# VH-VL binders against DNA polymerase theta (polq-1): the designs that were tried, part 3

Target 1, 171 residues: DNA polymerase theta (polq-1), of Caenorhabditis elegans (a0flq6r38to208)
Amino acid sequence: EARQFEDQHLIFSAPTSAGKSIVAELLSWKVASTGRKVLFVLPYISVAREKLHQIQRCWRRDDISVCGFIGPQASNPNEWLGAVCTIEKAASLTNRALSEDWFEEIGMIVVDEMHMVFDSSRGAHIEHMLSKVLLWNQSALEKVRIIGMSATIPELYRIGKWLDGAKVFEA

## First folded at step 1 (VH-VL)

Design f03 (framework fv_ficlatuzumab)
Fold by ESMFold2-Fast, scan of step 1:
Structure f03 (fold): chain C 171 residues (1-171), chain A 121 residues (1-121), chain B 107 residues (1-107)
Amino acid sequence: as target 1 above (171 residues)
Amino acid sequence: QVQLVQPGAEVKKPGTSVKLSCKASGYTFTSYWMHWVRQAPGQGLEWIGEINPSGGSTNYNQKFQGRATLTVDKSTSTAYMELSSLRSEDTAVYYCARETWYSGDLAFDIWGQGTLLTVSS
Amino acid sequence: DIVMTQSPDSLAMSLGERVTLNCKASQSVSSYVSWYQQKPGQSPKLLIYGASTRATGVPDRFSGSGSATDFTLTISSVQAEDVADYHCQQYYSTPLTFGQGTKLEIK
């Protein structure tokens, strides 16, 4: 599965749960292990903190540095390959990567609650950030992969096609 | 300046296939999905399918029973629709149309002039 | 498949009159409806998307409204250049579907 979907955007959806995917975690670890950056984008500080601790524990054995960009408790580390962010912090970090010329170092962005991309002002941050990724990918030799976790909604068809024909998996 | 150019007409016999072209100019071809829509004489519009020129992914209207195949040639900014096993009821004007994504809404903002396909013996 | 039904099939109006064109979906499509104008011998032209948003360059006499299953295109003061077929389309789910069209004529 990982081999087949390594270069394609993916969306995982579940009708009864705002899901997390073990597959997304495996794919992100593979990207980080090649020396490329992975961003995890989550809507709530409490969920982001839990995700940060989980990823730090899992990636510690491989000496892969993971830091949090979560509200006022985010640290200011020099080097990292994994970043766990709230929505607004992820948008800020992506803009910084473009202005400081290290956007090419990003290999994957994992977005939780992808279905909210068209919902409100916070969804606008996700939409704007991912639009920049899609524009970057049009000319990039190595693309940034987008993985979304979403509730099952009618708009998944539209979100999938907006993400260059992302593969949609429904539980 | 943004244009989709299609041939004016094609005539084919029943049972054959046709490959219609749609040449894009004035914009970045790979940044927009391309759709194919037909209109039989005196009838409404009927959606055939869509293709992403960047990755080549496609979605089809099941009515065309695997008869339609959408492809692109990025080097010439040209989209193609091949329709096989032609019947007289396939006689229609075939349009290509560019999809624009407006913050969650999609619309066909630029249309080709259409190719009139006539299927007759 | 979602069936889009337009009414009336055709109508004739006097210049300056208010025109109302209807489009009904067989199931809820939220606000995901577009309207297209097709003049004789021409390709369709985008008028409205998202049920109520005018496309760039479309005169403000054209307006759209509606949600769920019932949608309306209104021309506040019809002009001679508005003679055309008008098509509604849903993009809520695949396959994308259009109504059969309404023909607008001037008396």
Scores: ipSAE 0.007, ipTM 0.522, lowest interface PAE 13.6, mean pLDDT 83

Design f04 (framework fv_ficlatuzumab)
Fold by ESMFold2-Fast, scan of step 1:
Structure f04 (fold): chain C 171 residues (1-171), chain A 121 residues (1-121), chain B 107 residues (1-107)
Amino acid sequence: as target 1 above (171 residues)
Amino acid sequence: QVQLVQPGAEVKKPGTSVKLSCKASGYTFTDYYMHWVRQAPGQGLEWIGEINPNSGGTNYNQKFQGRATLTVDKSTSTAYMELSSLRSEDTAVYYCARSYEDFLGYYMDVWGQGTLLTVSS
Amino acid sequence: DIVMTQSPDSLAMSLGERVTLNCKASQSVSSYVSWYQQKPGQSPKLLIYWASTRESGVPDRFSGSGSATDFTLTISSVQAEDVADYHCQQYNSYPWTFGQGTKLEIK
């Protein structure tokens, strides 16, 4: 079986955005189906809205609630198991989870366009959010798994090392 | 490499049932949904239903609810569609097609060659 | 159910002409539309998914566009091998539904 990959952070990289997202979607659905929260982090409002619609459609059949944190924030965090967020909203939501003591409910964070950690203006939000996850995982009984989707770039290996030796899959 | 193999033809009498097969090869059978779609002579395509081979979960077009039953045999990587109470209007080519979950949705990328079901006395 | 309506029912084009096939949904389907090519006696073959994404191995003369309710499949320079029925499909809402098809012929 693929037990060796159950707790590892993963990074998927392809030249096109159409590609290898099936694994991330199946893994996120599996986590949500066990009652743990999944966050999807995307860089642009238009992309996040499309993702929100797609995940809501896919997960409604299993009665899994999905909320968007793209514009006005959802009023009650307890209502959802899936959250589709822009970068800044995801960082804010993660901070709330720590301050309101429900960070342990998060099972997975999926970061689209992971290579944006190298963007100086918005990359800092991704870096700070994921650093908090890594710190949490050092002492947590139930860890938060990080799944990254990225363009193929020379520096991808550096992100893998930073994420505790994440497994990197390239095109 | 990836193939969905279906029998060429089946002939059945009205009022009987038929069980059509679709044998998958070249991929992990439990990682993809399997759909059934029919096409009557000179008509468009009509979706019958889907099955998740991993969970056994199914979704049906309401038009076929109660008459169509989708099943799988994981040991042989074979999907089945049973259609009961056959009528002459059920004469059509029946296709199986696979899909997987993607950020871009559930699209059918590989299709079987189809089985021509003829319902006649 | 979402009804998919294709137009025209059939058309005949000269080799090298630009061809546009239309597909209209009765309700918004976002970008969850696929296009299939079906040659006589063959199964459907995926050309386009997510309204505008071309499937691997499909010639670049095929392109898709549109969103919400109005979608088009364009063949920039029609070839003899393109004679087929073309079907659009929405996969936004259950049940999945197909258009009635457009028959493309070469004159």
Scores: ipSAE 0.000, ipTM 0.477, lowest interface PAE 15.1, mean pLDDT 83

Design f05 (framework fv_ficlatuzumab)
Fold by ESMFold2-Fast, scan of step 1:
Structure f05 (fold): chain C 171 residues (1-171), chain A 121 residues (1-121), chain B 107 residues (1-107)
Amino acid sequence: as target 1 above (171 residues)
Amino acid sequence: QVQLVQPGAEVKKPGTSVKLSCKASGYTFTSYYMHWVRQAPGQGLEWIGEINPSGGSTNYNQKFQGRATLTVDKSTSTAYMELSSLRSEDTAVYYCARDLTYYEWGPFDYWGQGTLLTVSS
Amino acid sequence: DIVMTQSPDSLAMSLGERVTLNCKASQSVSSYVSWYQQKPGQSPKLLIYGASTRATGVPDRFSGSGSATDFTLTISSVQAEDVADYHCQQSYSTPFTFGQGTKLEIK
């Protein structure tokens, strides 16, 4: 069932964060294994550091390089297939990908706490980043897939519709 | 002032276990990861593992997997490292160290004074 | 695991001399390298992180440079208080690994 996971945006929803990231991690590992870049976007430095360590440990056996974009230091974009980012760093990284002509190398963006798109101070970064992805996908031969993980909120279907009719899975 | 206070020394026999403490003060304990690093006489520094004091999640160097256990007590702002099945090769100074969390994963900005663990006879 | 190799193992310098310490990673660690100073009987102290950023309170005579696999720590004018072991560390991936250390002595 290769195609069911390659050509549609997905949103996973559960009352808690436990368990919903496993599917996104398996899908992202598959994308990275094909040589395309995967971004993980998380809301806080401590959560992003924890995810960075987890993904580096899991993907090391397959020789897949994973870098953190969490602090002020920048990594060489060509040295990684996985990037674990805070929200603002992910927005900056995607802008760099557009300006440096490597946006096409990105296969997937995984956004944790997707409902934060409604937060005024940080939501704009998520919204602008994902809007650029959606614009890119309108003409791209190979699309960037968006995977969202969210709390169960009434507005979840609005997010799904905004992401070109993303499939929503609720626990 | 940030301080990480560790006992000076411990002496243990081979095959036993030890639980080393690291008492933190001068900052919000749950906001920074805590790492454990050892230094054997005549050898370099060796990373044992890390713990997130907020949630208690841990990550270990595979060399110590199954023998080292990292825990915290948030009420006393104290981190612990338990090492089991001690061998003479475990003789080393054991440090706890605070992560520079807000900049990037891995630089250790404050270190405890270290506990000398001697495993003999 | 990523192996960090420091050179030289030890060196002796005269006061005021420029000192350069080297650290090589077995594979690219981007800029995720830190340098620590360890004086006799003391715990390590962070000097540099991110290859080139000085830690708070570190004198400006200490500077770091490098990227990918090759890194250097420079002391522009060595002082008597700089007698110590210097350790490099990569935090690019786990397990975090350190070099074997370089011992700096004054002649």
Scores: ipSAE 0.005, ipTM 0.540, lowest interface PAE 10.4, mean pLDDT 84

Design f06 (framework fv_ficlatuzumab)
Fold by ESMFold2-Fast, scan of step 1:
Structure f06 (fold): chain C 171 residues (1-171), chain A 122 residues (1-122), chain B 107 residues (1-107)
Amino acid sequence: as target 1 above (171 residues)
Amino acid sequence: QVQLVQPGAEVKKPGTSVKLSCKASGYTFTSYWMHWVRQAPGQGLEWIGEINPSGGSTNYNQKFQGRATLTVDKSTSTAYMELSSLRSEDTAVYYCARGDSYLFEYSGMDVWGQGTLLTVSS
Amino acid sequence: DIVMTQSPDSLAMSLGERVTLNCKASQSVSSYVSWYQQKPGQSPKLLIYWASTRESGVPDRFSGSGSATDFTLTISSVQAEDVADYHCQQYYSTPYTFGQGTKLEIK
């Protein structure tokens, strides 16, 4: 019923983020069901691998193809709609989408552990990737929606402001 | 069980070529990249290249570009490495090793063949 | 090409001692480092991938740590069967490269 506002970026925050992912997964399934691509970005290979298998099982009935991009040997199976990526792989994949002119096919990017954007060692990859999304959205007819899941930190409002006034939900 | 089988040893003269085989069993051959790695006597490991058996896509170490050719036969689940213009410096044990899945990446080479000893001598 | 440098070249330990092996990359490889054990006359065996993830079936006395340029493999209590060469490898970018190896021996 609040569907008219569903294009806004969202951030979900709790001390323990288990369970917050359910909302993001439901929203991402909706996007993939319309034929647009969804990227899931996670910080660790082991967690990304678990997420890949979970999403593949959940989306199998609807015949939605989900692929993993979690190591340097990024394979590019044709016609995927879901991609589960580590941070560096997601940045690479979005760069490829821009250079090969299929960025418009992306409907949503889900970033787990969004607070890692403040990590100077790996946060730069998240920042650069999302900055490209925000730049794309300035002129795109079909925008890319960003959904973040984060620990509860004082700086969370800065991330929300940076993501075009994303709605922040705190438990 | 998951296994990669390579034949024992091969002796070649300088200037010739050799085609080494690696037969996979116990898993879906087309779902994992295949690597080729060599080790000269008493030396470390050296990566030659990788092939995706599903599509035939390859990446090579530039040191071997133009001399090494990686191929697969999906019907027999066999990977091949052909090395041309052989020199004495190519004397080494040549391994095939299973890499990441093309649908998801497990990272690391988790299954290795026994290795084929190639001796290049005049 | 990314150069991987291992240290020490060799070491001899007493049974039960803690062993630490080092591996340094010439540039950042994030966490894309694997460790392999190679016993004489045998092929390499994967021990650790993603810098710190232990391969299934590998004893828990083996652990990996590190990121960016500095990585370590630790054996908490060395056993006789651990006599081998240990190789680190980066798989951040092609060509994938290995260190020169560290030889572990028991006194």
Scores: ipSAE 0.000, ipTM 0.494, lowest interface PAE 13.4, mean pLDDT 83

Design f07 (framework fv_ficlatuzumab)
Fold by ESMFold2-Fast, scan of step 1:
Structure f07 (fold): chain C 171 residues (1-171), chain A 124 residues (1-124), chain B 107 residues (1-107)
Amino acid sequence: as target 1 above (171 residues)
Amino acid sequence: QVQLVQPGAEVKKPGTSVKLSCKASGYTFTGYYMHWVRQAPGQGLEWIGEINPNSGGTNYNQKFQGRATLTVDKSTSTAYMELSSLRSEDTAVYYCAREYYDTLWSGSYYFDYWGQGTLLTVSS
Amino acid sequence: DIVMTQSPDSLAMSLGERVTLNCKASQSVSSYVSWYQQKPGQSPKLLIYWASTRESGVPDRFSGSGSATDFTLTISSVQAEDVADYHCQQYYSTPLTFGQGTKLEIK
């Protein structure tokens, strides 16, 4: 039962992004410290840049390399353990991981503003990316954990059910 | 024209605490991490810690954990370093320094601007 | 903690000579090394970052090289205004650490 917090997909719902991101950052640091890749998915370039700065400073303390996938440039997939991405870049990176056969190296995907899955244009990228993770997890020896951070909306329970019975924490 | 202005000197007794200031101007204060570095007489540079002025998030050198406290006042664009339980070994010039990103891709950071330093003397 | 060791501790050069300052990290820091110049009574000034990238406004006689554990700062033709302490720093991981410094004097 204690293992539920270690292995299950999680969704955090809180009024402020700062409050809900702390737990996700601690969990993701633990994953990265074991040598597995962590992706942070954020909706806007400005927010992704702030998150990149924060994670790079925090994780540099522990010799963990973090790269940004925000603009037109791309990094070698084997050079990093943390990736801070905009939605579209995260979708591209996960597709690349599947085609280049390193998806198994991914331990966690953290999706900020998870409720954007219901956005008609950008939500499709989140949905397709996470659907691939869920499909991968059906047969994978080591699963990819999905951590969502979301506004409190009526449809949170639907996202939780879709993410294989993810635990929902509301603050 | 970026400037980090620090007071010239402070004298404190052992066992007391001190709060040093660093007033920033010429840039968006909340856009850049602020670091604190000290230099004892005739010695090298020693990193104390960093603060994100936007979030208030801090990270400390373990040597100063529990004794150093970094804070900011956004309304005055001023960063502070408070150091408690002062010893004679804390006598040093204390610098604030602004961190700049070379690129978001490489994660390269460096200190592009430094304050002129505050000489803290800890004596009876 | 990553220990940065500079060598030599001090040196005196004649004007126009090429000088090389060394900095060694106790473990790999990739290219996350900066060099700072500190003139007497002044705060440090950035010269080089990302091991070899010269900061804007720094004279081209200054250059940096190296990766992993071994780094060098070179002044191709030393001038009188180069009298200073030079500090290397790693920013690969916290705590951020500096070398002890190398003092450069002119004969």
Scores: ipSAE 0.000, ipTM 0.495, lowest interface PAE 12.8, mean pLDDT 83

Design f08 (framework fv_ficlatuzumab)
Fold by ESMFold2-Fast, scan of step 1:
Structure f08 (fold): chain C 171 residues (1-171), chain A 121 residues (1-121), chain B 107 residues (1-107)
Amino acid sequence: as target 1 above (171 residues)
Amino acid sequence: QVQLVQPGAEVKKPGTSVKLSCKASGYTFTSYYMHWVRQAPGQGLEWIGEINPSGGSTNYNQKFQGRATLTVDKSTSTAYMELSSLRSEDTAVYYCARDSRYYWGEAFDIWGQGTLLTVSS
Amino acid sequence: DIVMTQSPDSLAMSLGERVTLNCKASQSVSSYVSWYQQKPGQSPKLLIYGASTRATGVPDRFSGSGSATDFTLTISSVQAEDVADYHCQQYYSYPFTFGQGTKLEIK
């Protein structure tokens, strides 16, 4: 059985993209193992497809279903506990979860390239999605944990403050 | 048990508008998107648009943008489609259909029996 | 808009025969295709979604296959109750679009 962790949000950063996802992958596996949904949010289709394959490979031993929401429309055969999404698809999926009353099934959202929240077009989707998560957490018995992975930028601690004082780890 | 009930027929004059209903029962109305699809006599199916009953957000086929308006009444679990500026080519059976899946696996699993709209003078 | 083209327009089968209905998309729709059965005077009924997943309560003789632009619906042993129009639909991109339908009749 998987152990529950504190509901503190976390941000990991490094000067390069390599090697900062292992902790997020371990934490997300623990959440999925408890029967709660995990969303992985990535900026580009190619990166999301690679992550989908990686997570499916890691979680197959535990019979955990992982689905991709990567193109203009998503498809899943029957059920999922892991979802690998592009930014816009993740925003749509979380909006559906709220409107269709299954948002409480989500235990964690992992956002890659978190610094894209400052992008003018795509950043609004990240900001609105995470703002809804933070609002949900105010009244929820079991909170949704946000894990961010980001390039090292001067504004990173501003993101941490916005995410209820998320702990920031810089390599 | 799960069903969508629509009136059988409507007759309208060209240039008028019509408001068709679709009453849902047997499930949580706000948990599923509702779609509207029409079928002209002897022709294929044509998608008009969708509505999220929880928030009221809509998406339309551009062909119907500005003429079709989708709404819901949550207190009665009823969806509505209003179509304005009616023409003879709007004569068709109009269906409502429930989106049975989460965003990842969309399927129209429950359909109303359809309303035959006849537009003639 | 993505155009869905079904073939043949109509066909007549003998009871027990295997029948294959085709659906072609004008551009790739991945696996985001559903199939519906519509009997005379009735609303459509979902048979297959996600190109190959059978809807609850649909008999095993119905199966779907295909990806990208070419999709098929197969009835392994046609029965009298299968007389209907069959429609394919893509939900890859807005607006959602349907094929023109294939009419299945018994000889």
Scores: ipSAE 0.000, ipTM 0.475, lowest interface PAE 16.2, mean pLDDT 83

Design f09 (framework fv_ficlatuzumab)
Fold by ESMFold2-Fast, scan of step 1:
Structure f09 (fold): chain C 171 residues (1-171), chain A 119 residues (1-119), chain B 107 residues (1-107)
Amino acid sequence: as target 1 above (171 residues)
Amino acid sequence: QVQLVQPGAEVKKPGTSVKLSCKASGYTFTSYWMHWVRQAPGQGLEWIGEINPSGGSTNYNQKFQGRATLTVDKSTSTAYMELSSLRSEDTAVYYCARVGYEDWYFDLWGQGTLLTVSS
Amino acid sequence: DIVMTQSPDSLAMSLGERVTLNCKASQSVSSYVSWYQQKPGQSPKLLIYGASTRATGVPDRFSGSGSATDFTLTISSVQAEDVADYHCQQYYSTPYTFGQGTKLEIK
């Protein structure tokens, strides 16, 4: 299938977001099935909540735990393999993973609206989070794979190169 | 001292292969992409391909795909370009050059290796 | 492939004159254009990147401008040491492509 890309980051680009998440969802399910953590990063609470419900429904049959990091957390569950996060919550969670020494448990980070890296003040959180992932990957035995979903923008290949030569797929 | 060191010259027969080297020093080898560019006598610059020393990911100019192979040796901070099935038209100066992740310009170039393919 | 076309092919100037070199892309490359100076017998050296940002150590007399398809390199007061070939390059998408070069000579 896509074996030649197993150790590479991927970016999927399409005019609309409706259809482009299916491949990312399949790849993330494969990672979670191996016992490694997957983070889904989305820009808005409403979109993140919808994605949380969708992934929980899809992964229920395999008894894979999926938790949301979408609003204020009184407690932070650590029994998940899937985490659906808003941007700021994802940045916080990855910082926590580094400080509490469980970053190696993360197998994949899926970023929706990746083009926000260069088109939003919130993009700085995505940039900083992914920069930490790339730095960790330089010496890690098991690397964190980054999958981006993006609108088609002039700088798309620039984002791909920044992500360690990510392969870019345009619909 | 930040530099890319290449051999001065190579002479090869048509139909053979050549493996050109580019030794990096003075910077973190895995923090920059390495590109290969050639220049035939009196002509412009032509991009051959790029490699990420960190992950080994490569992209090639379609004109060279199948003939050029880019590799790296992280232990010696050395990049290599192998070009097969050499023709007289491959006679050129071959440069290695580094490119950063944050902005993709060629900020450092090797001195170039003159490859002469004699018939 | 994106084609980069430079003009003029060659230019002879008097010391102290303002020099303008042009570079046109066959399609939009946003601001992802670099300019390189190549003196006889030497490797290319970065002058400008991102269409208008001067590289470290490059004299103030060099400046770049332009966006989308039309780009310009300007030398405000040409010096004898500026004798070289000047190459523009797009790094917007692969394959990265260079113009044919402009040769700058002093009268």
Scores: ipSAE 0.006, ipTM 0.476, lowest interface PAE 17.4, mean pLDDT 84

Design f10 (framework fv_ficlatuzumab)
Fold by ESMFold2-Fast, scan of step 1:
Structure f10 (fold): chain C 171 residues (1-171), chain A 123 residues (1-123), chain B 107 residues (1-107)
Amino acid sequence: as target 1 above (171 residues)
Amino acid sequence: QVQLVQPGAEVKKPGTSVKLSCKASGYTFTDYYMHWVRQAPGQGLEWIGEINPSGGSTNYNQKFQGRATLTVDKSTSTAYMELSSLRSEDTAVYYCARAYFDSEGLYYYMDVWGQGTLLTVSS
Amino acid sequence: DIVMTQSPDSLAMSLGERVTLNCKASQSVSSYVSWYQQKPGQSPKLLIYWASTRESGVPDRFSGSGSATDFTLTISSVQAEDVADYHCQQYNSYPWTFGQGTKLEIK
């Protein structure tokens, strides 16, 4: 039972984002504490910057490195366990992980506003990124866990089925 | 002393293209993004696009996509904006401006601006 | 696109008076707002970034404040050299957008 939940993808849903991120943050901290990489994917630069500072504040006591991949940047940080990304930057970073052979170091991807996969042209980046994760997980010894946070929408069951039967929690 | 130097004026006919320059000095050219912003006579400021001089990556305002092309020459620390298919409504002062960002990918403000180039598009 | 609306379009103040300039965003831009001063015939000059952070070298009579969609630039005691157009800008989401500007004149 415990083993089942360790590998299962999760989706948290509420009418607003209030309070639903705390479980994802705690789970991601545990993954980073084991030395595996965690990606946080958010739709807008402002929300991503706020999340970056929040995670850096929360994880600094454990000396866990958290970097931003937000908007344009001249150089890419190479030593981090937490990455806070906008959608397009997260897609780029996961493509780099596959091409440079370090995708196995990723333990978790947390996607905020997961419902955007259906609602915007930017959703194609989310879909392609997560599809690559699902393909990787088919043969990987250590899987990448997907955690989604979403508004309450009728299509949640569809997202859950697409993510290998992810467990959906509705507030 | 940080400076962005632009030519004073250009005059072009409708249907032609123009390539405006912006020469940077007094700082490491590749540490800052370069933005292009225009201002029509008596109007507000309008963002055209940005370029990362280090890698050459660009982002454009969709309104100018397909007409504006941003490039840089790192050897001379010069940024360029080419605007094609000129119309009379392209008459404006065109500014270049640098914007800081750090290695974590955070960026935020245009702290130094060029003097601007007045582009006049008329028959 | 996020539309930035400034008010008033123009105002005339007496020397030493407190001036408040407003900027409204059509949707939340968090704190990602900058203010620029543009004197006649000159390029814009950065005054405030991150809604409330004053750029180095800018006099302390200039201050910025704001929340989500509503932002203000305040000049605590207006001086003759403050005659200029003032522009707000959001850099929360592409494309970056500016307000139409507010013209400040001295009586």
Scores: ipSAE 0.000, ipTM 0.479, lowest interface PAE 13.7, mean pLDDT 83

